VHH binders against q01730. Designs and how they scored, part 16

Target 1, 276 residues: q01730
Amino acid sequence: SKSLKKLVEESREKNQPEVDMSDRGISSMLDVNGLFSLAHITQLVLSHNKLTTVPPNVAELKNLEVLNFFNNQIEELPTQISSLQKLKHLNLGMNRLNTLPRGFGSSRLLEVLELTYNNLNEHSLPGNFFYLTTLRALYLSDNDFEILPPDIGKLTKLQILSLRDNDLISLPKEIGELTQLKELHIQGNRLTVLPPELGNLDLTGQKQVFKAENNPWVTPIADQFQLGVSHVFEYIRSETYKYLYGRHMQANPEPPKKNNDKSKKISRKPLAAKNK
Key: E = the ipSAE of ESMFold2; O = the ipSAE of OpenDDE; V2 = 0.75 times the mean of E and O plus 0.25 times the DockQ between their complexes.

## First folded at step 3 (VHH)

Design s11 (framework vhh_7nfr_2)
Fold by ESMFold2-Fast, scan of step 3:
Order: C-alpha cells, then structure tokens, then sequence
Structure s11 (fold): chain B 276 residues (1-276), chain A 125 residues (1-125)
C-alpha cells in the first residue's frame, strides 16, 4: 500500500478530489504531513483508524463535501467542523462522542449525518442542532436517547430517521411533520404507545420502511403489529386510538424500566489488541 | 422487505475453521456494503468485518486480521465469512448486517440498520 506521504503528493500533483486514508493506523491527523494543504479535495475518508480527536485544522479543507470518520475513537469535535460550508455527508459512526460542539447546526448543506454507535443523548445536542434543515438522513441508532426533542419536526426534508437501540420512552407529536419520511427505524426502545400524529405519515407503501419491534407496546398496539404495519397505521389514525392515547398520557404511567443488559448493544470499546 | 439469514455456525476446536453464509433478499444486494458483527456470551456486540458493494474493499477488526476473510457473491445475493485459526475468544453469535453505502465512489459503509437473526459459533475443546 502507498505511504501517507505518497497519497498526499499524488492528490496534489494529479489534483485528485478524493483521498482515502482508511485503515492506516492513524492516531492523529496532525501527523499526516501536508494533509491540511489539500484545499482542493471534496472527499476525505479516515475510517478504521485510531483517531481520538479531530483538530480545528480540518476547517482548512474548505471544499470537503464528504468526510468519513467511521470506526475511530473520537471523543469530541472542534467547533470549526461547522466551518465546512460545502459539507453534504458527515460520517461519525462507531466513535465515542458524548456531545456535539456548540454551533454544530450551522452547516448549511448537510444532507446525511451518521452518528450511530456513539454515547449521545438528548443533552448532547447543541441548541442549534435542528437548524440542519437540509438533512435527508439522520442516523442516531445505538446511542442513549430517552427523549427525541420536538424540534425534530423542523427537519422537514428527512427521508430516513434511524433511532434503533436507544432508550426512547416516547416519540414527540412533531414526528408527524416529517411528511417526506420514507424510513423510520424505532426498534429496541422503551416505547409503549405511538403518537396519533404519526398517522399523518404513510409508511405502509412498498417503498417505505417502518421497523418497531422490541418495544414494550401496550396490548392494543401489539395486537395490530401482529396483523401488519398497515393495520397499525389504520389503528393510530382512528378515533378509538386517539381516545386510548389521551387516557394513557393523562394517566402518566411509569415508563418501562431501562434495560441495563448491555449485551444487546454494540461495544463502543476498542477491539482486543493483536497480542492481547 | 429486507431479510438476512445467517448459517454455517457450529462447534469447532481451537485452530479449526468455519465458513459462515448470509442469504440476503428484499433489496439490490450489490448496491450495499455488508458487515459481520458478533456478540459473545454476556458481552456487547463487536464489529468484525465489512465489504463494499462491489467487493473491491474489505475491512477487518484488529482481533481477526489475518485469520478471517470476508467475501460476497452478488449473483447469489450471499455474504460469507471465512474463519481460520479459530480461538476460544471467537465464541459468539455472528450477525449479518446491511449497511447503507456512504458513497458509490468510495465504497465505504455506514453503520447497521438491518440485522439477521444470527448464527452461533462455539470454539471449545
């Protein structure tokens, strides 16, 4: 395989817009000599490395449209990440993020945000997060969310929302404002009921996906799931369900206990060393 | 509807070999990267390996590099994991996972939104 220096030199010499530095044992981007001088690149892949941080220097790569940090050890992002004004795709899946930086929602063109397999919860999201109104896909699976903020309804261009394997107690009624949604993944949470406003969406078509298994659904909802997704949506649109939902909310039942069995979640710890 | 079905697990002695298969249906298999994830008894899930949609790029966890090989057959819609030099630490349920392709040009994978039912691998004397 080519050295990192050779990759940098070839990108510069041949004006190559895409640079792949995946699986190179990189522990710091600052150790890659000349990386931040590559202002022409539109794609940088740093997946499967050993990065624990992202330096503010990443903002020097002003033409980036795709930035991929999948499967690193990143614990925090610099505020300068929001200075990448052309960024459309940001992959931070399988890292160790417990928060997103102040101003993160200032990215004007972001279409795909991948945050699956981190340590995020509702308190991790900065105040302007839901200013990311250009998002078409948001992946938040295998995190620690107990609440999905109602401002999710501001992301009206969303086509894919993945919330699998969190600790969600409820979905906000504003989920019904996501009229372009084609895929909703909510399996593996602590959900007992669905907001009737979800019935405003049609997730029952052949091109749509609705996954909701492994939730402690109340019996009336569980019974509809056994009949099929189309029956679930017909049911939640009904006056009968709206009455049941109203009674359920007024009773304010204790949420199902959080499952502390971590064997069901993907490990966020580094893999075993070659020699142990 | 996306369906993934794993097979090929079983009991094997340390140093032995196994081949896992995953039959995929309900989507255009060649358009998506695929991965293997395992879950040891009493432990969380651990990513093992990924392969791009074309099969041109493969990635491995450090614990399995040089011992495992991921492969795919896009005509048969099947994903494989060829496991060599098995150790007791490889004992786990192995899951096939569909990932959304980040970009066709890079061939890299997003984390997993569709899982199979799993196949048990036990490495013991």
Amino acid sequence: as target 1 above (276 residues)
Amino acid sequence: QVQLQESGGGLVQPGGSLRLSCAASGFTFSSYAMSWVRQAPGEGREWVSSISGSGGSTYYADSVKGRFTIARDNVKNTLYLLMDSLKSDDTAVYYCAKTYRWTDSSGYTLPFDYWGQGTQVTVSS
Scores: ipSAE 0.012, ipTM 0.396, lowest interface PAE 8.2, mean pLDDT 84

Design s12 (framework vhh_7nfr_2; at its last look DockQ between E and O 0.08; V2 from the best seeds 0.00; counts 0 for: pae E 10.9 > 2, placed apart)
Fold by ESMFold2-Fast, scan of step 3:
Structure s12 (fold): chain B 276 residues (1-276), chain A 125 residues (1-125)
Amino acid sequence: as target 1 above (276 residues)
Amino acid sequence: QVQLQESGGGLVQPGGSLRLSCAASGFTFSSYAMSWVRQAPGEGREWVSSISGSGGSTYYADSVKGRFTIARDNVKNTLYLLMDSLKSDDTAVYYCAKPYEWTDRSGYTYPLDYWGQGTQVTVSS
């Protein structure tokens, strides 16, 4: 395979806009000589490497539209990541992020944000996160969210929202403001009821996807799921359900027990490396 | 509409081999990178391997690199995992998984959210 030096040289000499450095055993972007001089590139793929950090120098790649860090060991992002003014797709899936940097919501063109399989919760999101109003897809599956902030309703262009295998105890009523949603994935959480405002969305069509299995739904909702998704949406739009929901919220019930086992997350440690 | 169905699991001795299959339907199979993920008893889920839509790029977890081979048949809409030199630590339920969005860029796979029912692999004497 081509050396990293040759990939950098060829991109520069042939004005190649896309650079693929996946699966090269890279532990630091700073070790890739000449990488940050490639201001012309629009796509950088660094998936399946051994990165633990992203240097502020990434902002020197000012023309990036696609940046892929899938399956690394990244624990934090520099604030300079939001200086990538042309960035449309950012993939940070299967990393070790506990927080997103201050100012992250300043990425004004971002359309797809992949954050699945990290260590994020509601406290991980910076104050301006929901300024990302250009998002069409937000993937937050296999994280540690117990609540989804109400400001999610500001992301009105969202077509895909994935929240599978978190610890969500509730969905905010503002979920009903996401009128462009085509896919909502909420499987594997601690949800007992759905907000009636979700009924404002039509997720029952042939091009729509609604997945909600593996939640401790109250019996009336569980019974409707047995009949099908269309029955669930008809039910939550009803006056009967609105009354039930109001009673449930007023009672302020104890949340279902959190399952602390690692079955809720993908582990990147070899099974043989698990110490007893 | 997206459906993924795994098969080929079973009981095998240490050092043995198995071939897992995943039959896919309800989407344009060749347009999506596909992955295998496993879950051992008492463990979390572990990503095993991924393959690009064209089959031109393959990626493996360090724990299986050199022993497992991921492959696909885009005419048959089938994903494969060929497992050689099996160890007791490979005992797990193996899942076929699809990303949400189409991507046919080398090394570029979106996080997984469409999962099959799984197939059990048990490595024991």
Scores: ipSAE 0.316, ipTM 0.649, lowest interface PAE 4.1, mean pLDDT 86
Fold by ESMFold2, look of step 4:
Structure s12 (fold): chain B 276 residues (1-276), chain A 125 residues (1-125)
Amino acid sequence: as target 1 above (276 residues)
Amino acid sequence: QVQLQESGGGLVQPGGSLRLSCAASGFTFSSYAMSWVRQAPGEGREWVSSISGSGGSTYYADSVKGRFTIARDNVKNTLYLLMDSLKSDDTAVYYCAKPYEWTDRSGYTYPLDYWGQGTQVTVSS
């Protein structure tokens, strides 16, 4: 129950590497006097606050390895976020992001990127996004993606990819290039078929996770899910399925209709007006 | 495997109170932060409250702050939501949710990927 001023003073005086300012009603990081002078800190938690932006001054915290903005009202990030070259974990979940800044993919050590519960789609990703080749976990659940860019295949160290509750109508063939993938979450989308290249991955073992429920799968795939996930993978590796998939993609059918109302999600609500 | 079972919902008058419970099994309960989320018919999910694995830190949506209290019992592996001063806008199915991975490292929070079946709360007017 220490004041923000005392938290900053203690970190400076005791050389404490971790600073937790969760649930403090913070509307601007600039209001926290001395925060950006703490060049020694490796972890900064600002979760459950009222931030709407992140100032460029974040770049002054050069030793950050963990930066947590979970559950704020952030609409924009400064381009300087990518200058945090020691950053390994970035949590931006439950915010109001509809874009990521230019140069975002310049982060050299990023391992975990949490973007769940935002307003992102495939057009929100900057051109160098897929240069984040050190990512082990990418969480994009509860956004508005309709396609996953083929460049996803560049993220060869990914072990976890979560795309739950988007509007995906297809998966690119390049998903089969993610040979280290242990968990794939694609439930709650508009997917009708799986690319045969997904069959190149080993997602059916006891330590792997493949979740794909609540999609409008074509009957041949839906039938295999009723038998079990291992049957799905056996089927999509078959020559019979490769033919079906080729015909399906050639026909370019109309995607299934969207069936979820997202207008009431926290990430979609208008920012509160300042009360007098 | 992970199992979450909510209970304690019901019909209540405006201004009334309810206590929701969530029985958890299939994982080391005390190692994970837990959350309550709610969904009214035809609407998206709305985060309500979260609590750290130890119970030392609690977080609330502005819409419920001061009226709802999240708590946990790590001996009984049970999560609670104590709801007071209920309003018609609180009518929803309430879900107990577990993050995919949460270590209580200064409030770091992963997305919520495991859900129970939910319990209905209806506030009549």
Scores: ipSAE 0.005, ipTM 0.329, lowest interface PAE 10.9, mean pLDDT 84
Fold by OpenDDE, look of step 4:
Structure s12 (fold): chain B 276 residues (1-276), chain A 125 residues (1-125)
Amino acid sequence: as target 1 above (276 residues)
Amino acid sequence: QVQLQESGGGLVQPGGSLRLSCAASGFTFSSYAMSWVRQAPGEGREWVSSISGSGGSTYYADSVKGRFTIARDNVKNTLYLLMDSLKSDDTAVYYCAKPYEWTDRSGYTYPLDYWGQGTQVTVSS
């Protein structure tokens, strides 16, 4: 494999817009000499490295459209990441993020945000997160969300929403405002009921994906799932269900207990002590 | 032509970790669910893990659940298998596979359209 130096030089000399530095054992972006001088690049892949941080220098890569940090050890992002105004695809999957930086929602063109397998919850999101109105795909699977904020409804261009294997106890009614949604993955949560407003969405077609298994659904909903997704949606659209849902919500039942030990999650494993 | 090329296998101690990669080409990668299957010496191929086209859903065999993580990068057209806490029983040739039919968490051994040459994973003390 070409040295990192050579990759940088080649990119510069040949004006190559794409730089792939995946699986290079990189611990710090700052160690890659000349990386931040590559202002012309539109794609940077740094997946499968050992990054723990992203330096603010990332903002110097002003033309980035695709930034891939998949499977690193990133615990914190700089605020400057939101300054990448051309960024369309950001992959932060399989990291150690507990929070997103302030102002993260300032990315004007972000379409795909991959945050799968982190340590995020509803408190991890900055106040302007849901200003990312250009998002088409949001992956939040295998995190620690108990609540999906109602502001999710503001992401009206979402086609894919993945919330698999979180700790969700409910879905907000505003999910029904996601009229372009084609895929909804909510399996592996603590959901007992579905908001009737979900019925406003078309997720029952052959091209659509609705995954909702491994939830403690109330019996009436569970029965419909046995028949099929179409039956579920038909049911939640019914007046009967709306009535029952209302009563259920008024009763304010205790949420189901967390059954999954997430302590063994990769994102929570101790970082190998730098052998000093 | 559909091409799948696995890499990342090797020799590892019990309890160790490996990362497998599969480079895919010749088809719209993001449109297809992908799977990992493995074959131990003298045994048949067994299903290990699957991931939906979008990456929104993942499925695991009981034998690897909690230890393996399947992922994909649709920008790079690459499938991954992160293997932690490896055991001797995990020793096998691992294949990246494009299943003929997509089924959910059934643990079903998928009929395969395409698979690569495989990568050897050996877990031994």
Scores: ipSAE 0.034, ipTM 0.285, lowest interface PAE 5.8, mean pLDDT 90
ESMFold2 (binder alone), look of step 4: mean pLDDT 80; pTM 0.813

Design s13 (framework vhh_7nfr_2)
Fold by ESMFold2-Fast, scan of step 3:
Structure s13 (fold): chain B 276 residues (1-276), chain A 125 residues (1-125)
Amino acid sequence: as target 1 above (276 residues)
Amino acid sequence: QVQLQESGGGLVQPGGSLRLSCAASGFTFSSYAMSWVRQAPGEGREWVSSISGSGGSTYYADSVKGRFTIARDNVKNTLYLLMDSLKSDDTAVYYCAKTWTYTDSSGRTYPFDYWGQGTQVTVSS
């Protein structure tokens, strides 16, 4: 606490735009004396602490462009988080979020949103989430998504979409609208087929990344993966695949069984008594 | 292209020790922070430890503090996890992880995680 006070005072005195408070055993931002008086700061790093909540007072830091809460124990965000109108990068990875606050999609400059390893599913996203049309990178890996909402197609500036280790049974056809996408990570889901519209994207180049292993792919798709990612994309663009996909959808097969019991996920376990 | 390859896992008795290694290639290793993340059977992924690019700063999960030590050799492009006083609860697949940043032509940066294939650690009597 005393070293944090000095850090706050030095930032204020010298107009330092970046404050790093990582791994300081902080359990409440309200305990950091003078933190919310630092209206001049553009970057605040609070990663590797013991935060369980983010107070509404965070909105007083109106010049924030980067806010990093990676690896805390945060269970909810205040609605005031969306009033940080200069915010470009928000890192909430490795927390305990099961929902995002109403109005979250009002962040008009947000470019990078990191939500890996939380307890989020498709019902966790507020109605205006896909108004975040400035997003260039969205990380949703290690969550509980069974469905990716079709409105994902509205995020046309996305260059990186990470959906690894969820429970996805399908990808919406609107994923084909993400024409700027350079990286798609869909490993470790319950996917059996790919929408033909994914073929509208070219994820096979030297600067592109397409990761899709550890899914229960139907044999025709699995066979193409063995030949290489370029063969997968060539195949899903074909009339042969469109016919197979249409038949598969018409048959409405039962989704593959969930292979992992996420109830034992650390983000879902009760907090230690020493951490509020 | 980023490649991470873990090794050094295996079977060990409670109270024993193991040293995990991660060979990194496809990027300037010394310029990036590295992490270890583990996944126990039936559980989600748990962050274990991180180290800054220079090795000057290290961070540990409360469950491993005082027992594990993260280290790096920037000449050999290798990340290490030195595991002492192992417990049955440490049984997991251990992954070497790197947060990569991509900078577009306008100067904007986009972080993403790259994970190795993992190495199995089993602590059993």
Scores: ipSAE 0.000, ipTM 0.307, lowest interface PAE 12.0, mean pLDDT 85

Design s14 (framework vhh_7nfr_2)
Fold by ESMFold2-Fast, scan of step 3:
Structure s14 (fold): chain B 276 residues (1-276), chain A 125 residues (1-125)
Amino acid sequence: as target 1 above (276 residues)
Amino acid sequence: QVQLQESGGGLVQPGGSLRLSCAASGFTFSSYAMSWVRQAPGEGREWVSSISGSGGSTYYADSVKGRFTIARDNVKNTLYLLMDSLKSDDTAVYYCARTYKWETPSGYTYTFDYWGQGTQVTVSS
């Protein structure tokens, strides 16, 4: 394997735009001599390390388009992360984030945001989060969301929304504004009903994915799932369903118990990747 | 605005070769990974191969390793699939797809946002 010093030197000497520092036992980016002088790089992979923080110095890497922190132990991000104005793909999956920094929604070119397997909930998102209107894919699976904010409807270019294994009790009607959506993953939540406005979307074709298993669906919805996803969408578009949904919301029923709260009791620490 | 157009499919005998092309427009081609995905009639989609934006990394399904080569020309905004030693099992509609990838504990997984119209490959004696 190449030493970190050699990776930095080769990137500089050969003007290499991509630097892969995955699985190197790195505990601090500040310990990687010369890393922040690599202003030319467009891709930095730091997955499978032992990072607990990201220093503000990351903003010195102005040309970054891809930044990958998958499977670390990162607890917080610096506000300077939003200074990376060319960033298109940010992978923070399998970390320990409980909040996103102020100004995070200022990344004007961000297309893919991976936040799966963190400690995020609806209160973790900064006020400008839904200004990320260039997002095409948003992964929030294995977090602690009980509510998806209505402003999700502002992300009109979104094609993939993954909310698997959260604690969601409802989806906002604004989900129906995501007319470009091709994949919706909502398995393993506490959902009993779907908003009728979801029927405005076509998620039943060959190029579409709709995953909704392992939710405590009311019997009428559960019965339609037995027949197939196309029957679910036909049903929620019906006047019969709109009436039943209105009645259900007016009754304001007690949310189902948190049967999917294992993420709070199991270790979120990543398994160490084998180096050899 | 984003357009992907496949070509190069056709009828070929077992053991033959084909070169598929995908012409891309409406986006910065070199900034995206690209993939080939196939689907035989009555079957699900099967991922075939992916290539990074720079072309520096390539990935293949086990069923095509050693027989297929994925390549790209970022000046021409074109993706290629060079198919050698074709088998009847390779009969499918082949789709060009703009690709997002992310890491999982078991490696990379892929998702696709834009698809071409597809090109039919039929391997038959």
Scores: ipSAE 0.005, ipTM 0.297, lowest interface PAE 10.1, mean pLDDT 86

Design s15 (framework vhh_7nfr_2)
Fold by ESMFold2-Fast, scan of step 3:
Structure s15 (fold): chain B 276 residues (1-276), chain A 125 residues (1-125)
Amino acid sequence: as target 1 above (276 residues)
Amino acid sequence: QVQLQESGGGLVQPGGSLRLSCAASGFTFSSYAMSWVRQAPGEGREWVSSISGSGGSTYYADSVKGRFTIARDNVKNTLYLLMDSLKSDDTAVYYCAKPYRWTYSSGYELPFDYWGQGTQVTVSS
């Protein structure tokens, strides 16, 4: 193992483009002397630390292509995060985000966005979020979404969309515009029906993944799931299903009960500090 | 189908030790980081520890750092948690958890998509 000072000096002296500062007990990036002077780095890994904020100074690392904050305690991001014009991979999974900053959708090259295990809902997304049209993978699992905005259909390069363990009551018809999707994960929601437009996608092949278990599916759909994913997609493309879906929507049924069992989520409470 | 089966739990006195095991099947075990998560009576789930697919990187919650060791055997498809200096506050059901995908060898981890049934650990005098 290396001290933080040695990691910074080694990156500078050897012109190393990748810096791994994972699991170092870091509570503030501002405490890492010389970190923001490493303008040459293309990858910074700060996973498994104790960060509660990301300082605006992160924008000084102009050459970053990969920024990994997985498993911290981050509650907010600075607006300057969108100034990282070369950023392709941003991992913010397992944090405490309840909102994304204004202008977040201004990133021009972002391909992978990991936001799983946060406190996000549909109101957390800034107005320009769906301007992130370069995204190929979007992970939003274990958040608090009840609705997926229709503008999701603008992200036409998406190959992976993960929405597992939210509180989704419906999927928008615009999900059918994601013609490059290879993986759709919607397990553990409050879904009763699928939009017929999902039938425009082929998620049944050997290289494709469609996961939808642990939803209160209406009987006709539940029966098809028992036969297999291929049967589900054949069914939702049918005239019979389009009729059922139209009738279901017109009836405007009460959404299934929200699961208020707090035990399903990993605890994010701070540990008792010795000096608190 | 993915299967995770925990074992090794039991009743121990404070200061005692236990070794938990998780037998994994239905996926390429060595390609995935693996985690231990616990749930105390009446409490939410608490992440305990994670290990990279190769076993080269390990991560621990502050409450267990220095007392617990996570390990894996990729030949046997088995995950381990070695627990030393057990405290009453360690009383919980311990779950083996598989992340949805592994994308980076540098510890880029994804959320859990499969859980075992759990094994009960009770620390009491």
Scores: ipSAE 0.012, ipTM 0.274, lowest interface PAE 8.9, mean pLDDT 84

Design s16 (framework vhh_7nfr_2)
Fold by ESMFold2-Fast, scan of step 3:
Structure s16 (fold): chain B 276 residues (1-276), chain A 126 residues (1-126)
Amino acid sequence: as target 1 above (276 residues)
Amino acid sequence: QVQLQESGGGLVQPGGSLRLSCAASGFTFSSYAMSWVRQAPGEGREWVSSISGSGGSTYYADSVKGRFTIARDNVKNTLYLLMDSLKSDDTAVYYCAKDLTWTDRSGYTYEYFDYWGQGTQVTVSS
């Protein structure tokens, strides 16, 4: 396997646009001599390392289109991350983030944002988060969301929205504005009802994915799930459901108790060394 | 500069066979999963098959299982789709795609394709 020094030198010498530094036991990007001088690179993979921070120097890699930090120990991001003007794919899955920096929504080209398995909730999102209107895929599974902000409806290019294994008590009606949506994953939440506006979406075909199991659905909805996803969508589009939904909302029922203890889930530590 | 170039499409009789190729350049081919996605006339895109970067894992849509085989040659930077027992319903433009699909720790897969080729037409008709 190549040393980090050799990877940096070869990228510079041969003008290689992609650098893979995955599974190298890296605890700080600042310890990788010459990394930030590689302004030509378009892809940097740092997955499966031991990073606890991302230095502001990451902004010096101005040509980055893909930045992958999957499975590290990152607790915070620098505000300079939003200065990466060409960034299309940012993977921060399986880290320890409890907040996103101010100005994070300033990225103009971001298409894929992976935030699965962090410690995020609705208070973690900066005020401009939903200005990321170029997003086609947003992964927020295995976090601590109780509410999905209504501004989600501004992400009209979204094709994939993953909210699995959170603590969601409701979905906003604005989810019905996501007319490009092909996949919606809402399993493992505290949902009892669906907003009728979800019926505006076409999620019933073989090419679409709608997953909603492991929620405390009210009996009428649970009964439709037994018949199939197409029956669920026909039901929520009906005048009967709109009436029942209105009465349910007026009754303002107490949300179901949290069923998940996230401390008992799989460890958020980097992978063991690759096979030699 | 990522480039994906498909070839091997054409007209074939029902029950016939075709081999599609995709020549890849501008990235470290063996480090990425690759996929085939098709689009029939008047329909949306349908995922067909995926192969891991090493070639060790392959995945197929139910509609093609047992008939299609995905393969790759990491020395030649080429992706293949071997299509047997072709049906009229297989008529579509076939696209080669660089695959950034992620599978979470619970085993759920989230599909995303970074770059696409121009496509190659497959027509199954007698």
Scores: ipSAE 0.000, ipTM 0.155, lowest interface PAE 16.7, mean pLDDT 84

Design s17 (framework vhh_brivekimig_d4)
Fold by ESMFold2-Fast, scan of step 3:
Structure s17 (fold): chain B 276 residues (1-276), chain A 125 residues (1-125)
Amino acid sequence: as target 1 above (276 residues)
Amino acid sequence: EVQLVESGGGVVQPGGSLRLSCAASGFTFSSYAMSWVRQAPGKGPEWVSSISGSGGSTLYADSVKGRFTISRDNSKNTLYLQMNSLRPEDTALYYCAKTYRWTDSSGYTLPFDYSSQGTLVTVSS
């Protein structure tokens, strides 16, 4: 309303590259008069609003490097989001996304992608998702992933990978290709074993973070966690573990049951109007 | 190693006050936005409040506006939450959360991945 008009006018008149429209009760970007004429802006913050969609007009903001939609009610993104060729940081955390649009992986400069607390699974990712080879941080926590696709290994610049509170049954061996990884968060999944190739990474140093609590680890792995993370990595590098892992995979055991606590995460439920 | 240690929780009567603290280490505290997130037993996380790296901007959930105040002391690497007029529905484990940004100039990012053990707040007689 009045204050949004002033923000748009001041950005235009003073050539301000950053616009903060957080917590303004905005239900539609199309209602913000003049917003899409601000082609000069490099940062737009729309967090803590009531957006249910992102119009294709967002692509008119060609100079955007940072786009923040955290804590809205967004159910889908336009394919035109991939037209933002300067975009480095996209925050879509705490929304209602169940899919990512076709062509999403065409964002050539994207370094940080925040998708925590949505309704995404492995089928939500478009075919070109792992073309996002410039990613340094990928946050997928509090979603519905049962499988992390092997193409994750193509994201070799990743320093942070967060997969907390999903339904992951396994990690692909290609996780071991993420040689720049400094933080791996895999707590609250259905993991029983770790791929030996994870041992190619050193996540035990002072500047590294490895969190893997609240998983139904097989006893040999659980025992090593009680001794410490460094013992876990030493163990999975061993010939003894490689043999155990091989036997475990060949036996193809029934996956552990889902934790009842995940069914109680109400903030991830679809809107009632969308009951299919 | 990133470490966040919450403290200051306890049992208080309705209408009471508590001040929560979060001691941060392992990263350049002043360069990151910080948040308070709470989780009641059996429920998912609920965002409570956020503060910019400089402390110049703050945001609050509607349920706590006018009652809670977020602040930080960058010289001590500490985040605070002053809670006044506490209600039974404020009962939860309270976590502080590091907000990751490639550039720190404006806006807020709230991943829940950096919450640690939390501090328990119970509002009952």
Scores: ipSAE 0.012, ipTM 0.388, lowest interface PAE 8.4, mean pLDDT 84

